# Ledger of designs, part 8: VHH binders against F-box protein 7 (SKIP32)

Target 1, 328 residues: F-box protein 7 (SKIP32), of Arabidopsis thaliana (Mouse-ear cress) (q9xi00)
Amino acid sequence: MTSDALTIPSELESALRLRTVQYFITKRPWLDLYGVHVRPVPPFGSTSRKPHFDPALIHRCLPDELLFEVFARMMPYDLGRASCVCRKWRYTVRNPMFWRNACLKAWQTAGVIENYKILQSKYDGSWRKMWLLRSRVRTDGLYVSRNTYIRAGIAEWKITNPVHIVCYYRYIRFYPSGRFLYKNSSQKLKDVAKYMNFKASKSENLYKGTYTLSMSDDKIEAAVLYPGTRPTVLRIRLRLRGTAIGANNRMDLLSLVTSGVNDEEISSTEEDILGLVEGWEDDETHNPDIPAVSHKRGMTAFVFVPFEEVDESVLNLPPEKMDYYVTG

## First folded at step 20 (VHH)

Design X5 (from V6 with T108R)
Fold by OpenDDE, last read:
Structure X5 (fold): chain B 328 residues (1-328), chain A 123 residues (1-123)
Amino acid sequence: as target 1 above (328 residues)
Amino acid sequence: EVKLVESGGGLVQPGGSLRLSCAASGGRFSSYDMGWYRQTPGKQRDLVADITTGGDTKYGDSVKGRFTISRDNTKNTVYLQMNSLKPEDTAVYYCARGYEEFPDYGWRFYDYWGQGTQVTVSS
């Protein structure tokens, strides 16, 4: 039984060394640029071996090494935008290093070794392919669902049975660490985004939770603790999807279950709420005063909104100006 | 922008009465539940009373029978009539606008708050 010693690619060893050193060494991403010569993309059809002089002032003023460094610090979304600027930038953005970093950051919970295994086995060693095809929650914005329900109003004047449509939103911000922020609010996206992006600690009714994304079926399991006199865990099952390959900009809500949790359990598992409820049945509760409830209303799908687009998002419009609404 | 402004607070003797008002501006007042909370220094904010869009009311146990919450949708105002005031009722009173995340479960959340008005009950 010849133990096929999986030759850890030299890149993996370097990555492992980098992780151990990350505690002591300031991230110097520019060191990765050592020896990297970014060549201009020759014009299409140019047989000329002559060094192509790029007439763009920015390319004359900005050394290729610095350009590379700038790109190395860009978010994947920005890299996508950059690829549309010119041929040189498009070529530069295709550098596997940028996609490697993005992938390793996005799936950091799996660890470096596991990510390399997956890269080789499922994505033919292409980081860009992995980025595009492997499901991931987006962390550069908010997932937002708009929910509506009808309530009776007070009879006034000529209206004997007035009804009101009440609108509220669910907001989710994911982190690569497996943590997420959850907020319900009737406030507008632009207002909530300010709190969830910059001032999370000061926002009322902001809850912390943990989540996992399945590698097999694009399902997300998430749990949030509602604190208070009646500690309640919200268990959320989601299905991640996208309007385009690699978009990951939609989540279908599959299940919402609230269950009671006892105080002792909360004290022991403050950081991993999902772990606490692992294996629980949908009708299971650990507080007799708080029944388990599977909610059937308010199951509107989530739409992803990047932080850069929050102010211009149609979700800021009042319900009366939106053609789309979900009745709870 | 939705704004809530409380008024009517002040100093009152035990057994006295006060009427708090909360004027709402911005948004659709009639479409949201309204509530009064109170908070003392160092303690959690507690529900005093709430009123639904339909006019259903709920009261905290300590104020039941003494306080009355009401709303006037034409004035975008919610009121808290406080009778038979006790020293224990001394607190900052906050007006809040709310909704139900789980309408079938009846769990109400409040996400707009006023600045609060001080109520002091003292001899």
Scores: ipSAE 0.842, ipTM 0.943, lowest interface PAE 0.6, mean pLDDT 85
Fold by ESMFold2, fold request of step 22:
Structure X5 (fold): chain B 328 residues (1-328), chain A 123 residues (1-123)
Amino acid sequence: as target 1 above (328 residues)
Amino acid sequence: EVKLVESGGGLVQPGGSLRLSCAASGGRFSSYDMGWYRQTPGKQRDLVADITTGGDTKYGDSVKGRFTISRDNTKNTVYLQMNSLKPEDTAVYYCARGYEEFPDYGWRFYDYWGQGTQVTVSS
């Protein structure tokens, strides 16, 4: 058997046409990792409704943990459909241990005790309900904001005043640990995505920080050290939302504030920039030469793009072609 | 994709002159700020000069009065005229393309770089 002989049974293909599972099947990352060969069942040559493939093949080939990772990325409707495919998928979707582990990972910054209190008080003891209904940032892709502004060109001697459209992007990647990455770049999403990690040694204009998500109002507070001639912090305030219940695929940009910090404050902090500015007023600066400024440009909402969709996202189109297709 | 190609480097004696060129392709050259940086071995890149889309220029302290940056949007090219060269100007010179996230803050992000051209000032 060759490593490329794996064939997905027809009934499983119908159920796996869901966006997340189809990308998993198309890429075959975990099947390739295990080197699994699965031959299709030959047709019986009858009018029988029996599938020519064993519809149970994928759950026999994958550990339950890998199958759950696929399901944890689904929207609630797609998850309900996955529960109807076979008993193995239904068991996996209904297994409270998998949902407990997902929730404790996703909200690990609150700690186990606090998460149990929330589970009992708001989700009636159901880890699955908590996963599906409680707001969380998505960590399997990038939040992307495309921004443009108009700038006058060399107008002193030209007959017509040329105008130039500057296009740049903000990229945010969240981690369950409470850390995040911020990048501001004129480079397109497909060129940036591979550098949005903590191990990228050559990443330029990539800033690290911490964030919090408020359960009561879906506000995100985040901060990074911002480049400049003097120490500066960028405070970022966002509101998480979605195009559907549980999607968590949009963020509104509420404010962007740059403020001065003292060198002594920086020296006392290892990477908790948000903790450094805890309790600061919106107009507060600790260096009068760098006043607090609330910036008004580039306040376009963030759109979430899973890593699997990066290369084909409409956010890679040049500005001239995006006039009618970009929503955020 | 954006590509920046430097040229015009070489060996020159102290007090001499060179003119560096950076040809840009695959982008909206006139929409972005351009800059020149230099790097000596084992050191970080230092700003030499930059020029905005509107023609405003800024220079590093060590090159003010000796170097002149300019751009030609019809040729998608930025230039660095280097006069009164000193041995400490010896470095690899890089062309870069940039923009500002916050114009009032005044920090320019450079996210495209050329391969560099060597300038050596020695006698």
Scores: ipSAE 0.562, ipTM 0.808, lowest interface PAE 1.5, mean pLDDT 77
Fold by ESMFold2, last read:
Structure X5 (fold): chain B 328 residues (1-328), chain A 123 residues (1-123)
Amino acid sequence: as target 1 above (328 residues)
Amino acid sequence: EVKLVESGGGLVQPGGSLRLSCAASGGRFSSYDMGWYRQTPGKQRDLVADITTGGDTKYGDSVKGRFTISRDNTKNTVYLQMNSLKPEDTAVYYCARGYEEFPDYGWRFYDYWGQGTQVTVSS
C-alpha cells in the first residue's frame, strides 16, 4: 500500500503554510485555549529565536487533534480539497467524532440533548454540516470595534480652534462556556490581546460577564458591570454576521445602554450580570443618580481578528493611516 | 508603546510646595486627557486632578485651591503644582492618560499609568 504522498500536493503545502497551523506549532496556543499552561520545550538543536519547521515532516507528525483544528477553520470548498490530499487528512476530515466534539464544545451551554435535537432537525444528522453552517461566535480571537470622537484642543498662537481625534477600542473575547471578556481601551490590539483572559483579573478596564446567542436571529445579549463608587451596568446587544456564509467574523452593535445599579443588586454582579438585567427595559432606571442611557456614539461594528493575526492586523495602525482601510 | 514617567517627588515640610512632572512618550499626547492620582498604602487610588485635551481642569475636593494641574503639549508633559502641602497629602502620585468611552456624559477611563513618584510631607 502507498504512503501518504510521492510529492507534496499544493493543498498540503497551502495548509501547512496557513498562519493557523504555523501559530499552533510555533506558539503552542492550543494548550492555553483548553486551559492548560505549559511552557513550550525548545526544539532540539535549535539556536534560532524563531521556530523552524519542515513542511514535509509536519504533515506526518501532527497529532490528529492539531490537524483537525486546521480543518475546523476551513470553508467547505477547502475541506473538500483537503480530504483528497492524503489518507491521514481524509480520515481526519471524515471522522464524525472530531466534528461532534467540536460542536458539543462550541455549543456546550445548550447541553447534549438539545444539540442532538438541533443536529437531527436542521443538519440532517451531520456534525460537520452543523459546525460549518450553524451560527457561532468565534472564540479563537478577538472582536474589535474602533471608535473615534473629536475633542477641542488648547488654543495656540497659530491655531485658534485646534481639534484632536481621540481613538479608542472595544475588545470582546467570547468563550464556549457562555462567559466573555469586555475591554475598552485606547491601547492597540497587539498590546491588549495578551491580557484578554480570565487570569488578568485586575487588568485596567477589563470586565467579565456572560452572553447568549439567539439561534433564530443571531442576536447576542451581553452585560458587564463597571464597578466603583457609582456602579453601572453596560448592556451590549449585537448581531452576528459575516463577510461570507459561516464566517462569523463581524458583529453589528445594536445597542449600548448604561444604567446605575443599587448596592443590593451588586451582590450578584461578579458572576451573572446578564441575569441581573434580565427583563429590564432600555429606559428603565434603577438608580436615579445614574439614569439609563441608550448611547448613540461609539457604535462601530466589530471585526474579528484571529489570535495568530493580532500582531499584523491593520487595526494596529495609527488612526490617520487606518482611514484608508476601515469601512466602519 | 506609550510610556509615562513621573518626577519631582520627595520629602517636603508641611506648608511647602512641590512640582510634579510627567513626561509622556509614544505619541498622541495632545489627543488624550491626562490626570494625577494618588494612593496611600492599603487604599485605592484617588483622583487628584485631571485636565482635558481642551485645558479644562477638575480637582479632588481635598486639594482644590492648593493644587494646579497643567499641560504643555509642545513638551508632551503634564504638571502638578502642589502648594500648602499637608501631611495627609503623603502618597505615591501617579500620572495617567485617558479617554472617554461615552464623551457626551464624561465617562473618563485611564488606561496608561506611570510607575509613581513618592511625596512625603513631614517634619
Scores: ipSAE 0.566, ipTM 0.826, lowest interface PAE 1.6, mean pLDDT 78
Fold by ESMFold2, last read:
Structure X5 (fold): chain B 328 residues (1-328), chain A 123 residues (1-123)
Amino acid sequence: as target 1 above (328 residues)
Amino acid sequence: EVKLVESGGGLVQPGGSLRLSCAASGGRFSSYDMGWYRQTPGKQRDLVADITTGGDTKYGDSVKGRFTISRDNTKNTVYLQMNSLKPEDTAVYYCARGYEEFPDYGWRFYDYWGQGTQVTVSS
């Protein structure tokens, strides 16, 4: 007789089908780091032909932090199913300290006192409810806006009026600290994702800044500096939304404004570009050689792509293989 | 993956000529703007010339009238013809591929770069 994982309870099998769970199990980033080796073993004295998957194997292979990371990414329905799998999973899902830590990390810029006020006034004292229902930027991937436009080309012998489709992307990565990264590039998502971090030393057109999220209307305010001989601030206003309650996987681009800054402002500010432009009107510039422009093109909504999905995302397809064309 | 490979650099006497080539691979060459930049040690990259998808050219002030940029979309190659070379033209020359973030505004970004080719103008 041979053992096999086909004896997995239905609830565990459903949880294992989630892409997030599959990523952590199949990639094993924490197992490789910790050096923990756990092999499935059959129950003592078993003669079953069907494989046996021990649910405790996941428990042995995943530290509490990884297991919680999996649960924190689940939608409420899937989370309920996961809590029926084993006592460790049930305890983790119901442990208010894990949810508290996730919430305080996610909304760390507001501070502990303000988060406790919100917890009590809006979420019935439940950190889990707050995590699942309160709007938050996703920090486990990239928000991607794919933009295209048409340009005239050089006439060729056979083609006298050629046109070309130019494709470029806006990439945003948010951090819980209130910092964010912005990159505009013609490079595809799978080629960019590895450089979207503060440790990257040779990433072209990667800009750092700060952002805020307003709970009252889900608006995000963000800004970055385009340096150079004509330094320009880019002010970005977004509205966070989702394809389902709690998904937080879409952002509409409400406005995109470029304005000139003077050399003294640049010298006094390094990363807090949003603070630099606090209170500016949309038509305001502090360098008359660089007028304020409210841009109307390149405004495609952002789609969230988790890091484990970047290589397989449809956003990597070239424009001639897309089933639609979206002008910005 | 887009790759840009410069060639044609070398040592040349003042007043001489040199032709740089940049071969592009990875597709969609004709859909993007191309440019040449140069850099001396310790300085930022300086625009030498660029050429749009429609063939419009722009040149840095120090090279106007001496350098000519061109592109051949059938060979996925951009060229820089450098005439009347001066010692101050000595630098590493980089090929770049770019696009406009806001096409009506003309704000161009270069997001692919070659590894560079050395041009030295001396006796």
Scores: ipSAE 0.513, ipTM 0.805, lowest interface PAE 1.9, mean pLDDT 77

## First folded at step 21 (VHH)

Design Y2 (from X4 with S30T)
Fold by OpenDDE, look of step 21:
Structure Y2 (fold): chain B 328 residues (1-328), chain A 123 residues (1-123)
Amino acid sequence: as target 1 above (328 residues)
Amino acid sequence: EVKLVESGGGLVQPGGSLRLSCAASGGTFTSYDMGWYRQTPGKQRDLVADITTGGDTKYGDSVKGRFTISRDNTKNTVYLQMNSLKPEDTAVYYCARGYEEFPDYGWRFYDYWGQGTQVTVSS
């Protein structure tokens, strides 16, 4: 059995070694009309880099090598923000190495080779382009949906047939590993966010699941097991979208299906609930006491909230101060 | 912040009665279901009784006919009247606020809990 050593394409090896990048400068001829000559700042590691005096104290005090190391440890969205600080940072951030690492981490489930193939075939060999254009779940925050339903109240002598609006939230935290955390709660985002981690063993109504993101249609399939005397799987189908390119900050809820599972199946697949229900029809159940139900209520879209914005999010407002619709 | 504070627990003789109260603060009481759970050391927390926003009640099998859950929305308080108490009813009783994720399916989730009140039934 000859171990077919998957030959890493030479370009992949070169990309992995790339500290120096060829930089293409976009010309802005209209600036010349105004006599504005903007000198391009070559990215870090460029062979054309000439010593240039930078009046900024930070650039005087912080060697370029250290700046590079700082950037290498930044999250991709922070790199994006950093690119807005100055020209030097903008061009430095364009280093393919940063985006390569980000991409490989984000789509690690596909493997390095597959990611390279996709890079070449769909994104012209640009890691940055791949990062911006390829759909991915964000992992630097929570997806949150606000859900409401109407319930009957208790009739009092002054109020006949009172109704109440009940509000609860769905929280999803994705991980690059293909795992996710699911929580339903009436608690505020700022309170829930603290406990949305795998170490939070004592958090009530926190469920672990697995998800997949399709390569073609930006659909997410996810499944979680609701524990209890009647083990039920919640199958979640989502469509990932964004308010801007690369944002990936919205998810439409396409379907919610609850299905029964038998105890034997659960014991064998505790870590891969999605795999367990793979191929199941929407009406399929493996527990006769728990029919498969496709839910039509509570189908509110998710909005993404970065961890840095959790405390300031409008989602922390009481329901009476919020619109019934989450801005999509 | 939503807080639930239980009261009314204590020591009672078999056949006696207690009335537990749970006062809710920091939220909209009327919009949520309320429930009582009990737990003994080393055992799972079990539903004693719950009451919906509409006043529908559900009871654990062991307490049916003996316990009555009620709510006063004007006081943001839920009550558990416990009659004919038995030694088996000895537990920490917890008040909880809940809602239904799937209203049509009837799954109720509780996400706020009180600190609990001890009920001891002993001769």
Scores: ipSAE 0.813, ipTM 0.929, lowest interface PAE 0.7, mean pLDDT 85
Fold by ESMFold2, fold request of step 22:
Structure Y2 (fold): chain B 328 residues (1-328), chain A 123 residues (1-123)
Amino acid sequence: as target 1 above (328 residues)
Amino acid sequence: EVKLVESGGGLVQPGGSLRLSCAASGGTFTSYDMGWYRQTPGKQRDLVADITTGGDTKYGDSVKGRFTISRDNTKNTVYLQMNSLKPEDTAVYYCARGYEEFPDYGWRFYDYWGQGTQVTVSS
């Protein structure tokens, strides 16, 4: 045993306890495939007061790309602390190639030339600043809107006019490509999250579409097709916001419009529903059997839940165990 | 978490009766609409009957007057009583739980389905 051993700084212990870091370390089986084993500190044993991590082992076992994924999820203050931990963390946080690649992936639909113009004009040439401050949809989780309504229940001899609360959810997952998934369901977040991917081709009430984000006013335009004998387009308009600058963890529903679609206007399996409805007015009826409707109910704001927090989210609680107000 | 299990299917002669049951477990039953659908090969699932939390019922035109949907909230069970069965009623019958996305416009979605039970009406 030598005096060369690294002592774990308290800031490193705090950072390693973040749920995101533990998720990458403990839930990533590809490390096992390459013969690299990362084990968390046991929940109890030699001490129950705190877990112990060896930062030298983490530095040897984690590729720079995984470490960067942790840093890309941090707010600016936390990145400052992470830059002070060790030389490898500082190098990774300061590597402009990682931040450039993240930005070009996140805003890939705008193209390289436009992204460089924005970088220079608004973000002082800093890819890191652009990633942290420019509005972007989160693609590392789900946006969830919890909606309730009241329905009269079956009257019983001793209870007159009972009332029941119906709870259902809107789920949105965005992809950097400009594609998105939409699901409406009474199923809870923990049960839905595993189906929110393009491989789940037969999941009930899962719809595919495309979206755009306007940087001038943070508005999102999106649309999906409800198929069947009476095909109907759902047009969804949102405004992106956050609980703090750069959080991007909330969306307000600005409008929900349903309109019937003529057979001539529809292609059998089209994901470009936004292209189909280009130029439509909100009150414009294209199929008289299904008039255009601008809906006023079921418009609760979306809250973002990262995939690593899906199982523990308060949005999984039943209606009788939580109040009717969700912060946002 | 929520699971729907159908039972009571089988072979029956024309003019006979069957009672299908759907037991719900792993969630709230009382707050949601319940329904029965049927499917023959190569066709979409068709509504047979549904029942709201308030006891309001709807029936498909081909089964009206012959089939009765009911629910027992104390047993978390939905029933379909099928009388005067015809060969055209032969199908796989599915139990479903649903809600309305847009309640003012009657746009009901079913997001929990049972595995189905076969009903065959033949001599």
Scores: ipSAE 0.502, ipTM 0.774, lowest interface PAE 1.6, mean pLDDT 76
Fold by ESMFold2, fold request of step 22:
Structure Y2 (fold): chain B 328 residues (1-328), chain A 123 residues (1-123)
Amino acid sequence: as target 1 above (328 residues)
Amino acid sequence: EVKLVESGGGLVQPGGSLRLSCAASGGTFTSYDMGWYRQTPGKQRDLVADITTGGDTKYGDSVKGRFTISRDNTKNTVYLQMNSLKPEDTAVYYCARGYEEFPDYGWRFYDYWGQGTQVTVSS
């Protein structure tokens, strides 16, 4: 009988959960990395007659790119502990090529020259330091805002609910390209997540746009077009924050402004709505039939949910059960 | 999962009447606004009528005075009574469930739709 005595710290064990590894394998484009045939070198000195699996050794089976994806989600303290586990993990955490690739992807809209300038001036030439400390939107999941309001019910034959809670959600998916998707819906997160992509937009109320993130104040500027016979721009202003340094898993909703636009204005700027509204004041009316409005309700903060956690998120609970689980 | 099932469509003569029903199942019916839309092939969906949880109704201009929307919260059902039907009322009629993104301004969005029921008005 053989027993393994390998011990993994609790926070690192959560990152190594088999569900997380299966998500990377099944839901990530890095599955093509297993098509590159690199034969594993069997260890010398093995005396086992039967195959055995040690879940604590799964880190030796992952391609370097998948192992980096796990480490890229860790906070700095956890990375320090991960670098002490084995030589492979220490190499991966210290490898500047992986951190450089992550940074250039995450801030691709600034361009290569500007990113190198920022790297040298603010991050001492360290791509790892830049990744961990520079504000960035998460692109590996959805930002979700749950909003509620109350309506009076109708009395029909004296068994009625006189007050009803209406629940709807705002969903945002950011892309490193500077594009984003916005959806408002009463549909649950698990039902919406599969439609949050640019080429399979089958769901109602899915809108496309562009955004910017200001490094100096963590402010996000974004805009989408509500099309139709009375086209209306929704301008969205957010502030990025997190539950910990570098988490980037929360956004405060600073303003929501709707204003009408002319048909001439929208015919040449379909996805560059943010460029169209550059310089507009919040009270500025461009179509007198649809005056500008700064909305005050439906402003609940956004919570980030990684794609691998969508089905199990507390945001899928009925509204009457959610008071105890959602932080904003 | 919320499901909306329309029924009551069919062929009627001009000037006739028809009553559509939409049964809702799955989620909470009484918390949300309900509506009827119609669509002719190749055109956008048109609002026919909607009704809030509080009983407030709104009608499209072409059907006002002829159509009546109502809801029965005990049966989770919304109805559309269509009177004085005209050939231009021929369309597929869809039941929808919605909410207001901006309640102070009446901006209703519908995100659950039925499969539709055909209404044909011809002689």
Scores: ipSAE 0.516, ipTM 0.800, lowest interface PAE 1.8, mean pLDDT 76
Fold by OpenDDE, fold request of step 22:
Structure Y2 (fold): chain B 328 residues (1-328), chain A 123 residues (1-123)
Amino acid sequence: as target 1 above (328 residues)
Amino acid sequence: EVKLVESGGGLVQPGGSLRLSCAASGGTFTSYDMGWYRQTPGKQRDLVADITTGGDTKYGDSVKGRFTISRDNTKNTVYLQMNSLKPEDTAVYYCARGYEEFPDYGWRFYDYWGQGTQVTVSS
């Protein structure tokens, strides 16, 4: 399947380029208060002909073109970090192209044309604004939900009615393609992350699903197939939110529904489980032996953990140390 | 790291008995359900028996009345007493630790597995 090079409409791109020029202009009105007019370092590609001698060795050794290429391959979060290094980098990172690429990748399922329409209509032609304000699932880590339930234990010795707290996790890795990996496990985040990041194909109890993110209400519809002799679809409704604007680092579980699915239906829709269950009522099942169940337990919110933070995450703490409620 | 180690497998004649043991190490034993699965070459892994934290047991239809699952929390061990063994019981038996993803429905998942122990029933 030839990677259809997403041809950006030239007219839209040109219009966007013109509008984005303002982002290269750094207004610093507060400098006037101090009587010092500091000229900002012009961004890469600026028409400023004056060779600004940059004393930084990195800028002497690394051509601007290569620096640009490096930035073009950076993740948006890294671009944010890069903007804090120096003025030159800060202005370079403002290049709409970097944010365009990030946006088009993040919302690739909507298509290029639709993304441009949305850009113009809702985000004033600013890719950076769209990146910050438009809801998106993060793909640079895992969404993790820690769930607990109580079970009775076996009476031993002096303990007549022991109870146990059982802890398990839900792990979701989203992909921009509209696919996601789902795993439930009692295993720790740091262990699961290894499988979900590098060895997904070899992991047991790793399920594939499809999802959609609504543009209007930040809701995610997702479906996963539990294969086996009793194939069951898990329908997941989530609400994406963030602790900060653009964070998208929390998901509330709105509903979990399990339903039976027949083998014939599975064979026809292996790649689009969400499509299979589209339009199904919550009480609908296509296997009489597997009733539809709307689950009311295990509805803990998801917390996003970047892959780089997996090892240090508090979610790796054992249940007995769980005084920590990850504040949703 | 949670580790499950099976033992007690071997060769037995039809009608004979075996007792499998699974010793769990690492993590908590008492808080999790335990199960025995078996697998033959080329076939899926099937539930033989499971036992909840509360001691409730479930058995596969083919082994009901012949097999008994039990657990000793003091030893972090789950047992499978297999009586009246049949040739069709020949398989690799796996110990597993599990939990319920949907506690309201009772759907149990197993995420830790032993290496398995071979049980061969042959004359």
Scores: ipSAE 0.847, ipTM 0.943, lowest interface PAE 0.6, mean pLDDT 85

